# Ledger of designs, part 254: VHH binders against q9xw16

Target 1, 132 residues: q9xw16
Amino acid sequence: MSGWNAYIDTMTAAAPSIKRCAIVGAADGSVWARTEADNVFKASEEELKTFVALFNDVTQVPAKGADIEGVHYVVPRTEESLIFGKKENTGFFAVKTKSAVLIAVYEGPNEVAAQVRKAVESMQTYLNNAGY
Key: E = the ipSAE of ESMFold2; O = the ipSAE of OpenDDE; V2 = 0.75 times the mean of E and O plus 0.25 times the DockQ between their complexes.

## First folded at step 23 (VHH; framework vhh_8ghr_2)

Design ha60 (at its last look DockQ between E and O 0.76; V2 from the best seeds 0.00; counts 0 for: unsure alone 62.3 < 65)
Fold by ESMFold2, look of step 23:
Structure ha60 (fold): chain B 132 residues (1-132), chain A 124 residues (1-124)
Amino acid sequence: as target 1 above (132 residues)
Amino acid sequence: EVQLVESGGGLVQPGGSLRLSCAASGFTFSDRYSLAWVRRAPGKGEELVARIKDSGEYTSYADSVKGRFTISADISKNTAYLQMNSLRVEDTAVYYCARGYPPLPEGSDYFDYWGQGTLVTVSS
C-alpha cells in the first residue's frame, strides 16, 4: 500500500515467526506501513503515540510494561533503542531508528525471539545508515 | 493528491550554473520520504543524479556530478533544489524530481511520484 511496505516484507521474510509488524513514525506514532489482511496490525493512533514516546526514556519501561494492540506486555529489558516485551508465548521487539520505530510481534520460544530481534536490528542498522 | 513541479531549466553555456526547483504539494517534507533528481539524456536511460532525505539531510550523488551539483531541501517552502555548477555538455538532459524512500537492501530505488521534467541544455 505504500513504499514502506517493502520493508515490512523484508523483515517478515527474514523472520517468518513475526505474526504482525509495523513501521511507525518515531515522532508521532503514525503508521507508515503494517502487515495487513488476516494479520493486520491493529494499534490505535493514540496507543502508538504513547508507545513511541517510551523511547524518550527506555529506563522507565521495565517498571510499567508496554501496551500494543490493546495487549499488555511485561518488558524484561530495554536498551537505548530497543524494547522487548513478553506475554506468555508471545512477545514483541521494537527498535527505534532516526525517523521510525519498527515493531514486530511474534510467537514462539527463545530461538524465535533471537531471530526476530536480529531481523529488526538488521533493518534498524540499514535504515540508520541510510539516514532514516 | 501528490504533485511535484520542476522549474529552472534552460539553455546555458559550458561552465555555467543553473538552479532547479521542485515544488511539492500533497505531502509535507518531514522525515518519511526522500526527494531525488533523476535525469534522462537524449538516447540514454534514467540516471539518479542526487537524493536527499526530505528533512534536508543525508545526501548522495552520482559519481558523474559529485563536487559540481548540490541537492537541498527547504522545509518551509516544501521545495527541493538542485544547484548545478560547472555544467558540461554531457549534463544536457530532462531533469525530473521524484519522491522516494530509502534504497531497498536488495533492489533498486522506488519512486512513487514524478514531476513532468524540466529541460537543461548545455551548449555553446
Scores: ipSAE 0.497, ipTM 0.773, lowest interface PAE 1.8, mean pLDDT 90
Fold by OpenDDE, look of step 23:
Structure ha60 (fold): chain B 132 residues (1-132), chain A 124 residues (1-124)
Amino acid sequence: as target 1 above (132 residues)
Amino acid sequence: EVQLVESGGGLVQPGGSLRLSCAASGFTFSDRYSLAWVRRAPGKGEELVARIKDSGEYTSYADSVKGRFTISADISKNTAYLQMNSLRVEDTAVYYCARGYPPLPEGSDYFDYWGQGTLVTVSS
């Protein structure tokens, strides 16, 4: 277990629609923490390495989409430090901090997306302010 | 293997200075970790003294040591330091170095690895 699990728990508590969540290194996609047990975040290291690299140029991501856990998502929205993906009744928010990328995969209607975004952006801001 | 080794403790008179070192090995404390100094005085509980992220851009101190203690780090040596000035008798404690993370939103702290501690005694 990693101390970073506490932050996973914080995000999942803030947005119950989050099914899987991970905190990874922004530089290399290394997994710092992830949901486990019945909600294992299953992205491979190779996949995460590719994923975090998307933040090097987010403007190209909407055209090609993004893959997480072997699932391809369309990307309706990107910001400098945010990638939003959707697939049917699922989606993900990924936000980049100074040192990390926070990834939250959620299930539910479109209405739950706002809460998920708020949860990960709140954590993003918190971590950035702490130097992470 | 993760290891933290403190050094620099000793006996000092009130008003004196001491510099503690924490050598970390088995991990790099940059990026995903912080280093903290936590002290335990005789008969008292643990007190977080200071915390550092990276090379010192982000630091925090207990109110009891602000203005007197300075935490710093040398990333190239994977080492943290605690410069203690204007020492007081109440600063007497075993000082531990600990591997930490960002302060939790709830206001608590989590440390997963600790050094063996170094004794600091401030006495006339």
Scores: ipSAE 0.794, ipTM 0.891, lowest interface PAE 0.7, mean pLDDT 95
ESMFold2 (binder alone), look of step 23: mean pLDDT 77; pTM 0.792

Design ha61 (at its last look DockQ between E and O 0.71; V2 from the best seeds 0.00; counts 0 for: pae E 2.4 > 2)
Fold by OpenDDE, look of step 23:
Structure ha61 (fold): chain B 132 residues (1-132), chain A 122 residues (1-122)
Amino acid sequence: as target 1 above (132 residues)
Amino acid sequence: EVQLVESGGGLVQPGGSLRLSCAASGFTFSDRYSLAWVRRAPGKGEELVARIKDSGEYTSYADSVKGRFTISADISKNTAYLQMNSLRVEDTAVYYCARGYPPLPEGYFDYWGQGTLVTVSS
């Protein structure tokens, strides 16, 4: 098991509404860790390669949306290192660090989104401070 | 197969210097991993001595070795180093190289070398 799984566990513990989560390489979308078992993160590496490339120009993402695990999300908000997607009672937060992209897919009402964001941004800050 | 091989240990007098090497194979020392030196003195527990990310963009040290030890890495050789200066008797320990990840409070390492003995004695 990858040591990066510990970071998956940290994020999922911080936000129970997170259903699936992944840590991938920012450069190539390679999977470093992901939720498994009953909550398998199912995005293909090809899809992830495309996804991480969205961070090269986040300003264009709201117009076209983003796809994760074969699901198309509208993107109401982007920041330099953040992509927020939404679809009905589901959504995702993706944040970029120096070396990685953290992706958290959640399910629940809009109110849970704030907690999910905090969880991934907290990890983002931690990793950046650690040189990742 | 992932493998870490330490070298450079030996006997040295107090105030002396020693340079340890950790040759990694079976994986690439990249953005995904960090390398660390962990030591175990006789009768004592493990102590994280130093950690490095990539070629040195991030380094950390135990307070006990700050100013005396320097961790570095050569990515092209997939090797990490520990330059130990001003060695003290209390630095005597088996020094292990370990593959790690970002420094969680738990200190997670998944692969370890066999260790190299450093003895500081007059």
Scores: ipSAE 0.622, ipTM 0.820, lowest interface PAE 1.0, mean pLDDT 93
Fold by ESMFold2, look of step 23:
Structure ha61 (fold): chain B 132 residues (1-132), chain A 122 residues (1-122)
Amino acid sequence: as target 1 above (132 residues)
Amino acid sequence: EVQLVESGGGLVQPGGSLRLSCAASGFTFSDRYSLAWVRRAPGKGEELVARIKDSGEYTSYADSVKGRFTISADISKNTAYLQMNSLRVEDTAVYYCARGYPPLPEGYFDYWGQGTLVTVSS
């Protein structure tokens, strides 16, 4: 176990309802780590470049929604460093750190969403404190 | 192919100075990795001497070298440095450059240089 993959494992262990997860560069959307195998995170480089750019002005995101893995999500709310997307019984949380964007895609009801948010924000805090 | 190539080791008297360089290839300094200097003294284990984010920010040092050593990174040259001042006999070691990630409790480095010997002796 090595590299940025350890941080993927930490988040998925903290919130088992996370189905797919990625850590990508905030500047260009390049994939630093992602879930693999049966739970491969399937976003293209071009899609990820567009996605991370949403953090340049999160106030515009609710009007247009967000696409990840070819799935369109309604974005009911954003915060300065957080985007929350929903589609039916699925959703995502994405948070920006100094260097990266953490993306977690989950399935389940409101109780599950809170657990996912907490896992991703805890990692955001850790990475920001480490300078990443 | 990721490579780290150290240079700048040698023999120096106590109180002297030396600058180590670590030239990186196969990846670009940006904000994804960390660079570290790790030393191994004769008959002793490894000691993490200094670490820096590859953007040139967020440094940390072993207590044994604080105030005497300075780690830096030059993004334009893709090179990390260790400025070693006020050298002491106990600084004698082989110094390795290594690439890592945000700190984990156990530490982790995936690429290492060949090492450069620093000898501090009268």
Scores: ipSAE 0.388, ipTM 0.728, lowest interface PAE 2.4, mean pLDDT 89
ESMFold2 (binder alone), look of step 23: mean pLDDT 80; pTM 0.814

Design ha62 (at its last look DockQ between E and O 0.73; V2 from the best seeds 0.00; counts 0 for: pae E 2.04 > 2, unsure alone 64.5 < 65)
Fold by ESMFold2, look of step 23:
Structure ha62 (fold): chain B 132 residues (1-132), chain A 123 residues (1-123)
Amino acid sequence: as target 1 above (132 residues)
Amino acid sequence: EVQLVESGGGLVQPGGSLRLSCAASGFTFSDRYSIAWVRRAPGKGEELVAKIKDSGEYTSYADSVKGRFTISADISKNTAYLQMNSLRVEDTAVYYCARGYPPLPEGDYFDYWGQGTLVTVSS
């Protein structure tokens, strides 16, 4: 469990329904860690730069939706530091910390979504308390 | 390539002060990493002395140095510092600068280390 990749592992272990996951710099969308191999999180840094900028005003995101990994999601809900995106039976939760944005892409029903949100928000709290 | 270069070590009397520097290259201080000072005394294991987020925030210290040592980071100079005051003979060690990450439950991970700078405290 080395570096930022250890936090990817922690989130995916806490919510196995997470299919892909990334930690990116909040200022520029640069990838600090992501799921790899057959589960590679494949958003480009250019896409992620646009994505993290959504947190500059989350109240405008439901009207526009969000794009990640070349997929367009409707955004039914935002909170000050959280964006929830949905497309059919898949979705994502993204949360902003002091330094980063955590992104988790999942599949499944509402009970699965709650587990994913809990895993991501728990990590958000942990990183914020550590100053990240 | 990532490099960390320590400087500022030397011989000092008990009660004296030294300022160690850790100049970083191959990455820039921002918000992604931490910088730590780790020391190794002869015949002893490593001790994490101090750690700081590379933005210059969120410091932590070993109990053995609290109130005497201050870690800082200057993003504009890409350099971290350890101000060592009220030095004691037991502070004698090689001091290493290391790049790390947010704390993990199983302990800290450091991926790059400097070559170390010797601090000798004796009369």
Scores: ipSAE 0.479, ipTM 0.776, lowest interface PAE 2.0, mean pLDDT 90
Fold by OpenDDE, look of step 23:
Order: C-alpha cells, then sequence, then structure tokens
Structure ha62 (fold): chain B 132 residues (1-132), chain A 123 residues (1-123)
C-alpha cells in the first residue's frame, strides 16, 4: 500500500458516511491512494484527469456537473478549491491542496454532508500546512 | 523497484564539513513525496535530522543540527543532499535517507530507506 493510505484512513475515520475516498495528483489525476477492498474507489485515470481539471475554472462546474466513477453529479456548490456534488442520497466533496485533490464520496441523508466536508477540509488544511 | 542509495559518508574532524547524497531510483521526486535524512548513533535511537519537500520550499531540521546542516534536492538528478557543516563528535552516526510523506500525528512515516552511510566525527 501507498503511504498515502494513512490519510485515506484518517478521513474515513473522521466521517463514517464516507464510502469511498481517493487522493490524486492535482496536476494529472494520478491516484496516490484510494479506498479498496469492499469500498473500492473506481474512477478511471481518464475520468480523474478530467475531474482535477475542473479546478482550473470551478465557476463553470455547476453548469455542467461532475462525473466520478461513472456517476454524474449535480454541483450545487463550488469554491476556489472545493467542489461539492450531489445525487439523491449520495454526494462527494473534492478539495484541492497545493499538489493533490482529495475526493470523498459519501452516502446518507443531507445531514451527513457537513461532517464529510469537515473531514476533507481538515485534511486539506493539514496537507497544505505541510506543503502538500 | 524503489531504491535509495546514500553516499558521501566518512571520517572528518570536529569543525569539518561533509556532504551526503541520496540518489533515488524507481520513483521521481515529486509533489507526492518528501525526502528525509535520519541518523542512528551508536547505542541511540533514530533521530530525524532533516526533511525536504519539493525542491526546498519546505524544509525542517532537528534542533540539534539547525544552523549547521542544510538539506536540499536536485529534481533533475532525482537526488537529495545533506550539507553538514561545523560537525561535532555527537554527529557521529549512520545517516539514512528515506522517502516520506506528510507528517502524521503519530510521527513521520517513511516507506523506503537507503542502506545508510557512516559519518564519523573524531579528532
Amino acid sequence: as target 1 above (132 residues)
Amino acid sequence: EVQLVESGGGLVQPGGSLRLSCAASGFTFSDRYSIAWVRRAPGKGEELVAKIKDSGEYTSYADSVKGRFTISADISKNTAYLQMNSLRVEDTAVYYCARGYPPLPEGDYFDYWGQGTLVTVSS
């Protein structure tokens, strides 16, 4: 396993509603770590390459949505380094650090979203402070 | 295969200088990793000496070596360096380079290590 798996575990532990999670390179969408076993993050390399590129202009993302793992999400909210997607009782938070994009796919009622966001943003801040 | 190879160790007098090199292969210095120097003195545990992220924008040092040691990296050569100045007898140790990641609350994690290079500071 990649050493980056520790940070996947940290995020999933902080938000139990996270079903799948990945850490990818911000530049190319390369997978640094992902949840595996029963909760495999299954986004393709091409999909991730496209996804991370969304951060080049997040203002356009709400209009077109975002695709992760072959699933299309509406995007109700974007910030400079954050993309929030939603589909029925699922959603995702993606945040960009200096060098990475953290993606957390969650399942549950709307109320769980806040915890998922907090977990991902906490990791974002942590990594940024470390230069990542 | 990931490999780290240290070089540059040797015998030096107190007050002297030495530069260690860590040549990496099987992976590239990138945003994904950090490189650290860790030393182990005889009869003592491991001590993180210095750590670098990218080409030097982010560096950290043990208090024991601050102002004397400088860690750097040449991305084009996929090599990290440890410039050791004003060496002291207590700097005697085997110096390892290691591939690292963002620090964890529990401490730094390294997944690959070199074989080490011996630095002996003695009169």
Scores: ipSAE 0.761, ipTM 0.874, lowest interface PAE 0.8, mean pLDDT 94
ESMFold2 (binder alone), look of step 23: mean pLDDT 80; pTM 0.818

Design ha7 (at its last fold request DockQ between E and O 0.76; V2 from the best seeds 0.00; counts 0 for: pae E 2.4 > 2, unsure alone 64.7 < 65)
Fold by ESMFold2, look of step 23:
Structure ha7 (fold): chain B 132 residues (1-132), chain A 123 residues (1-123)
Amino acid sequence: as target 1 above (132 residues)
Amino acid sequence: EVQLVESGGGLVQPGGSLRLSCAASGFTFSDRYSIAWVRRAPGKGEELVARIKDSGEYTSYADSVKGRFTISADISKNTAYLQMNSLRVEDTAVYYCARGYPPLPEGDYFDYWGQGTLVTVSS
């Protein structure tokens, strides 16, 4: 295993509505860990490189939207280290840490979305405090 | 193939100093991993001595060595170091370099280990 899988497990346990999840390098989008098997996170290297670069200027993202796993999401708004997107009954939250981008894809209503955001932001804080 | 190779162990008197090196190959120090020094003394089990992010930042130390040992990493040489000062007989152990990850409440996971270098502190 990659050892980063423990952090995937922590986020999915905190928000079971997360369907797919990944931790990727902030510099290049390389996959450090992801959900596997029936819940495999299937974003290409090219897509992830483009995706993490969105954090270079989050103010540009609402006009463009974002693509993950071949799905185009509308991005209603962003924060300095947070991008979230929506498409139909599905969405994602992505947060940037010092070293990584955490991506969680979920399905469900507003209560689910808030729980997913809390899970990824809690991990963001934990990793930032540890220097990652 | 990921490898970690320790060097710099030896026999030293109490109060002396040693510097251990951990040369890494098969991966590059950047910002994804941690490098740790773990020691095993007879009858005492494993003790995590020091940890550093592989970028050279964010260090932590066991209470038993704080103020005496310094961990560092040199990205350009892909090498981590443990400077050990004010050595005591109780520091006698085999010292291992290991690759790890951010700290976890449940304990640490290390996926690659060096073969160890013996440090003996004795008169």
Scores: ipSAE 0.522, ipTM 0.795, lowest interface PAE 1.9, mean pLDDT 91
Fold by OpenDDE, fold request of step 24:
Structure ha7 (fold): chain B 132 residues (1-132), chain A 123 residues (1-123)
Amino acid sequence: as target 1 above (132 residues)
Amino acid sequence: EVQLVESGGGLVQPGGSLRLSCAASGFTFSDRYSIAWVRRAPGKGEELVARIKDSGEYTSYADSVKGRFTISADISKNTAYLQMNSLRVEDTAVYYCARGYPPLPEGDYFDYWGQGTLVTVSS
């Protein structure tokens, strides 16, 4: 287990609707930690490299969507350090910190999205304050 | 294999100075990790002394050492340092360097530690 697993546990505890979660390097998409066992985050390294690169220009992401774990999500909108997507009763939130990208894939009604966003943004703020 | 090796400890008089080194191997200083100095005084628990991320843009210190100790890192050498000035008797401890992560409210987590180097401050 990675030392970064504690931070995944923090996010998943804060938002039970999170099914899979990963912390990856913002520069190259390298996996620092990910959910495992029954909830394995399955995005490939190549996919993650492409995904984190979306943050270089988030303005174009809504037009083309985003792929995570081989699943294509519609991206309604983006912010400078936030990309979120939806697909049926699932979605994801991805936030960028100084050095990392936090990705949380969730399942449930739209109402759970707010809690998931709060969880990842809280971690984002926490990590940024620590220089990560 | 990940390894951390401390050096530079020794006997010094109060008011003196020492410079500790932490040579890391098996990994590189990167955005993923921080390096911390943790000390254990005789009969006491562990105390986080200082933490550094990157080349020094992000540093933190225990209140007990602020203004006296300086943590730094040379990325090209994959080595961290602890400059200790104005040493006090209460600074006597085994000093460990450790690979760390962002601080946690419940306690810091370190996955790799050095063997430690003894610093004795005595008149």
Scores: ipSAE 0.804, ipTM 0.896, lowest interface PAE 0.7, mean pLDDT 95
ESMFold2 (binder alone), look of step 23: mean pLDDT 79; pTM 0.815
OpenDDE, look of step 23: ipSAE 0.744; ipTM 0.871
ESMFold2, fold request of step 24: ipSAE 0.441, 0.396, 0.379; ipTM 0.763, 0.727, 0.730
ESMFold2 (binder alone), fold request of step 24: mean pLDDT 79, 79, 79; pTM 0.811, 0.813, 0.813
OpenDDE, fold request of step 24: ipSAE 0.798, 0.795; ipTM 0.893, 0.893

Design ha8 (at its last fold request DockQ between E and O 0.76; V2 from the best seeds 0.00; counts 0 for: pae E 2.6 > 2)
Fold by OpenDDE, fold request of step 24:
Structure ha8 (fold): chain B 132 residues (1-132), chain A 123 residues (1-123)
Amino acid sequence: as target 1 above (132 residues)
Amino acid sequence: EVQLVESGGGLVQPGGSLRLSCAASGFTFSDRYSISWVRRAPGKGEELVARIKDSGEYKSYADSVKGRFTISADISKNTAYLQMNSLRVEDTAVYYCARGYPPLPEGDYFDYWGQGTLVTVSS
């Protein structure tokens, strides 16, 4: 078990609609921690390498979307350190910290998105303040 | 296998100095981890003394050691250091280096520890 699992647990506890979650290296997409068991985050390292590179220019992401776990999401919104993807009743929030990218895949009505965003942004702020 | 090995402890008089080393193997200092010095004084609980991330851009210290102790790291040697100056009797403890993560409100998590090195400050 990775020491980063505690932060996965914190995010999933803060937003129950999160089905899968991962913390990956911002530089290379390496997996630091991910949800396991019945909710395994299944993105490959190659896919994650491509995904984290999206943060190099988030302005282009809405036009082409983003892929996570072999699923293509439309991207209605990006910010400097945030990518929001949607697909039917699912979506994801990805936020970038100094050293990591936090990815939360959720399932539910649109109303749950706000809670998921808050959870990952809260963690983002926490990690940034700690230098991560 | 991940290993941390402390060295540099010993007996010193109050006001003296020591430099502890923590040699890490099985992993490299990176954005993923922090290295912390944690001490356990006789009859007392653990106290986080200092934390360092990366090459030293991010450092933190316990209030009890601020201004006296300096944590540093040599990435090329995969080694962390604790320079302890102006040592006091109350600094007497076993000093451990540990691989850690961002601090948590409920308590810091460390997954690997060294064997510890004893620092005794006595007249």
Scores: ipSAE 0.801, ipTM 0.894, lowest interface PAE 0.7, mean pLDDT 95
Fold by ESMFold2, look of step 23:
Structure ha8 (fold): chain B 132 residues (1-132), chain A 123 residues (1-123)
Amino acid sequence: as target 1 above (132 residues)
Amino acid sequence: EVQLVESGGGLVQPGGSLRLSCAASGFTFSDRYSISWVRRAPGKGEELVARIKDSGEYKSYADSVKGRFTISADISKNTAYLQMNSLRVEDTAVYYCARGYPPLPEGDYFDYWGQGTLVTVSS
């Protein structure tokens, strides 16, 4: 595959219920790759900079929530390298690697959410093992 | 534009050493890319010799060069290096510096290449 887009393709293939996703730099939120075409991930640079900074102290995130693509999500749960956000029947999982933050936005029930989480965490493990 | 410029090739005797440099411009070494050395001998395909994350961490080598070659990166100079020790005649090749990404199971992808530097190992 080609560049960071190969990792987008891997995640969307592993969990086809992912509606949109992106790989962004952990330091500054710059977009390294994203879903395109009919499923464009449309978060602004400023929004992504704010979003990746949430990983500096995930314990503060449940009180604030998180914004992606102009949508505000409630964050019922975080882990040291994972943020889970919900809004009605949609949600996101975001995980931090050594170099990047992986963001996947989905729609559906808990079974769908579990599949999406598995896909992003598998990629997190792969990239961490590769040093990224 | 992204450019990679190799230097340091030349003629050496077997058992000798050379250090190759790969000066990058148009992007900054940080933690998004990898830098690889790829060599091509006359009439042969490409061999990935060494890879390093552009932060200077997470190195890998071809079995043919392990213990003899060392890859490194200097973020402050935006430059990668290949220290080649205990050179053998079979190390004779054009050595290219290439920008890539994390390793992929299905193969490596390099989006920018230097023009190469010739290394000749001969008595």
Scores: ipSAE 0.494, ipTM 0.778, lowest interface PAE 1.8, mean pLDDT 90
ESMFold2 (binder alone), look of step 23: mean pLDDT 79; pTM 0.812
OpenDDE, look of step 23: ipSAE 0.723; ipTM 0.859
ESMFold2, fold request of step 24: ipSAE 0.399, 0.342, 0.331; ipTM 0.741, 0.686, 0.673
ESMFold2 (binder alone), fold request of step 24: mean pLDDT 79, 80, 80; pTM 0.814, 0.817, 0.815
OpenDDE, fold request of step 24: ipSAE 0.791, 0.788; ipTM 0.889, 0.889

Design ha9 (at its last look DockQ between E and O 0.78; V2 from the best seeds 0.00; counts 0 for: pae E 2.3 > 2, unsure alone 64.1 < 65)
Fold by ESMFold2, look of step 23:
Structure ha9 (fold): chain B 132 residues (1-132), chain A 123 residues (1-123)
Amino acid sequence: as target 1 above (132 residues)
Amino acid sequence: EVQLVESGGGLVQPGGSLRLSCAASGFTFSDRYSLAWVRRAPGKGEELVARIKDSGEYKSYADSVKGRFTISADISKNTAYLQMNSLRVEDTAVYYCARGYPPLPEGDYFDYWGQGTLVTVSS
């Protein structure tokens, strides 16, 4: 409800199709905030450390895919600070800020994916402008 | 446990200066938090005076103190500072150091507060 959780709440309110969401430290993948209760974002420390390191060279990610919450995603597209992953009817968007990586896991069609991307990129811009 | 300990308050004449310190323990200045100075005058509400990213960058100030106050952070000492120049009677308040997060347009959240240090500006 407070701290970095406010930014989780902002993203999930902006894109209600986000099933699970997390904010993790860009340097080490430590969890700063996440969705909880019925929608717990559940990823191992080791997995998140590996995941945030993907942003060191996003051009290599489509060949390898990405793992989050024990689920392997194909990565059809990356940009300098964005990774998009897909698995069946689910997907994720992850964006890197100055300090953090924002991860949103969603379910649904392309219209839903665009809404989720907009929510995480809006927060990315906000945090970058604030220096985070 | 997170602790914030303020020091440097006192009695000063209008036009004078003070430097407040906020020593932090229980967390390390890094890239995750912000530090803020918030003041409360007797019978008044809170005013966010200044904010800084805990890395020492990205500072902001209330309009009432711009040009007179400077916030800073020394990551090696895990300490934030408020340099208060050209003090006025209306700056009289208890000044609190608080740990926060990136700024929000609707309002700010602070999860840990110091005990406060009294600044009195009078002739």
Scores: ipSAE 0.388, ipTM 0.715, lowest interface PAE 2.3, mean pLDDT 89
Fold by OpenDDE, look of step 23:
Structure ha9 (fold): chain B 132 residues (1-132), chain A 123 residues (1-123)
Amino acid sequence: as target 1 above (132 residues)
Amino acid sequence: EVQLVESGGGLVQPGGSLRLSCAASGFTFSDRYSLAWVRRAPGKGEELVARIKDSGEYKSYADSVKGRFTISADISKNTAYLQMNSLRVEDTAVYYCARGYPPLPEGDYFDYWGQGTLVTVSS
């Protein structure tokens, strides 16, 4: 277990709707930390490599969607450093920092999305301010 | 195997200077990690002295050492340094190098530590 797991715990504590979460390298999609045990984040290395590359041009992502853990999500919204995906009663927020990509997969009604976004964006800001 | 090895400690008079080194191995000092100097004075708890991210773009210091201590790193050598100037008797402590992460609101987290190097400031 990586020291980065503490930041996974911070995000999951801030948003109970988060089911799975990961912190990966922005450059290569390498897993720095992820939820485990009953809520294992299961994205493969190849999948994550592809996923983090989406941030190279987020404007193209809504048209093609995004895949995480073998699940295809539609992408209703992107920003320069944010990708929002949805599928039925699930979704994800992915945000990019200087060095990392934070991915939070959540389950619940649409109204829980705001809390999930806040959690990952809060961490994004925190990490950026620390140089990460 | 992750390893941190401190060096450069010793006896110095008040007002003197000392430079500590921390050689890291078994991992690359990269965007994933930070390096920190933490000291433990006799009879006291641990104090985070300084922290560095990457090659030095981001640095932080304890108030007690600001203006006197400078942390730096050479990524090519995977080594961190602590330049200690204007040393005071209260700076006497064992200085540890530690592999760290972004600071947490709840506190700092370090997963690997060196053996420590003793710095004694005495007349």
Scores: ipSAE 0.725, ipTM 0.862, lowest interface PAE 0.8, mean pLDDT 94
ESMFold2 (binder alone), look of step 23: mean pLDDT 79; pTM 0.807

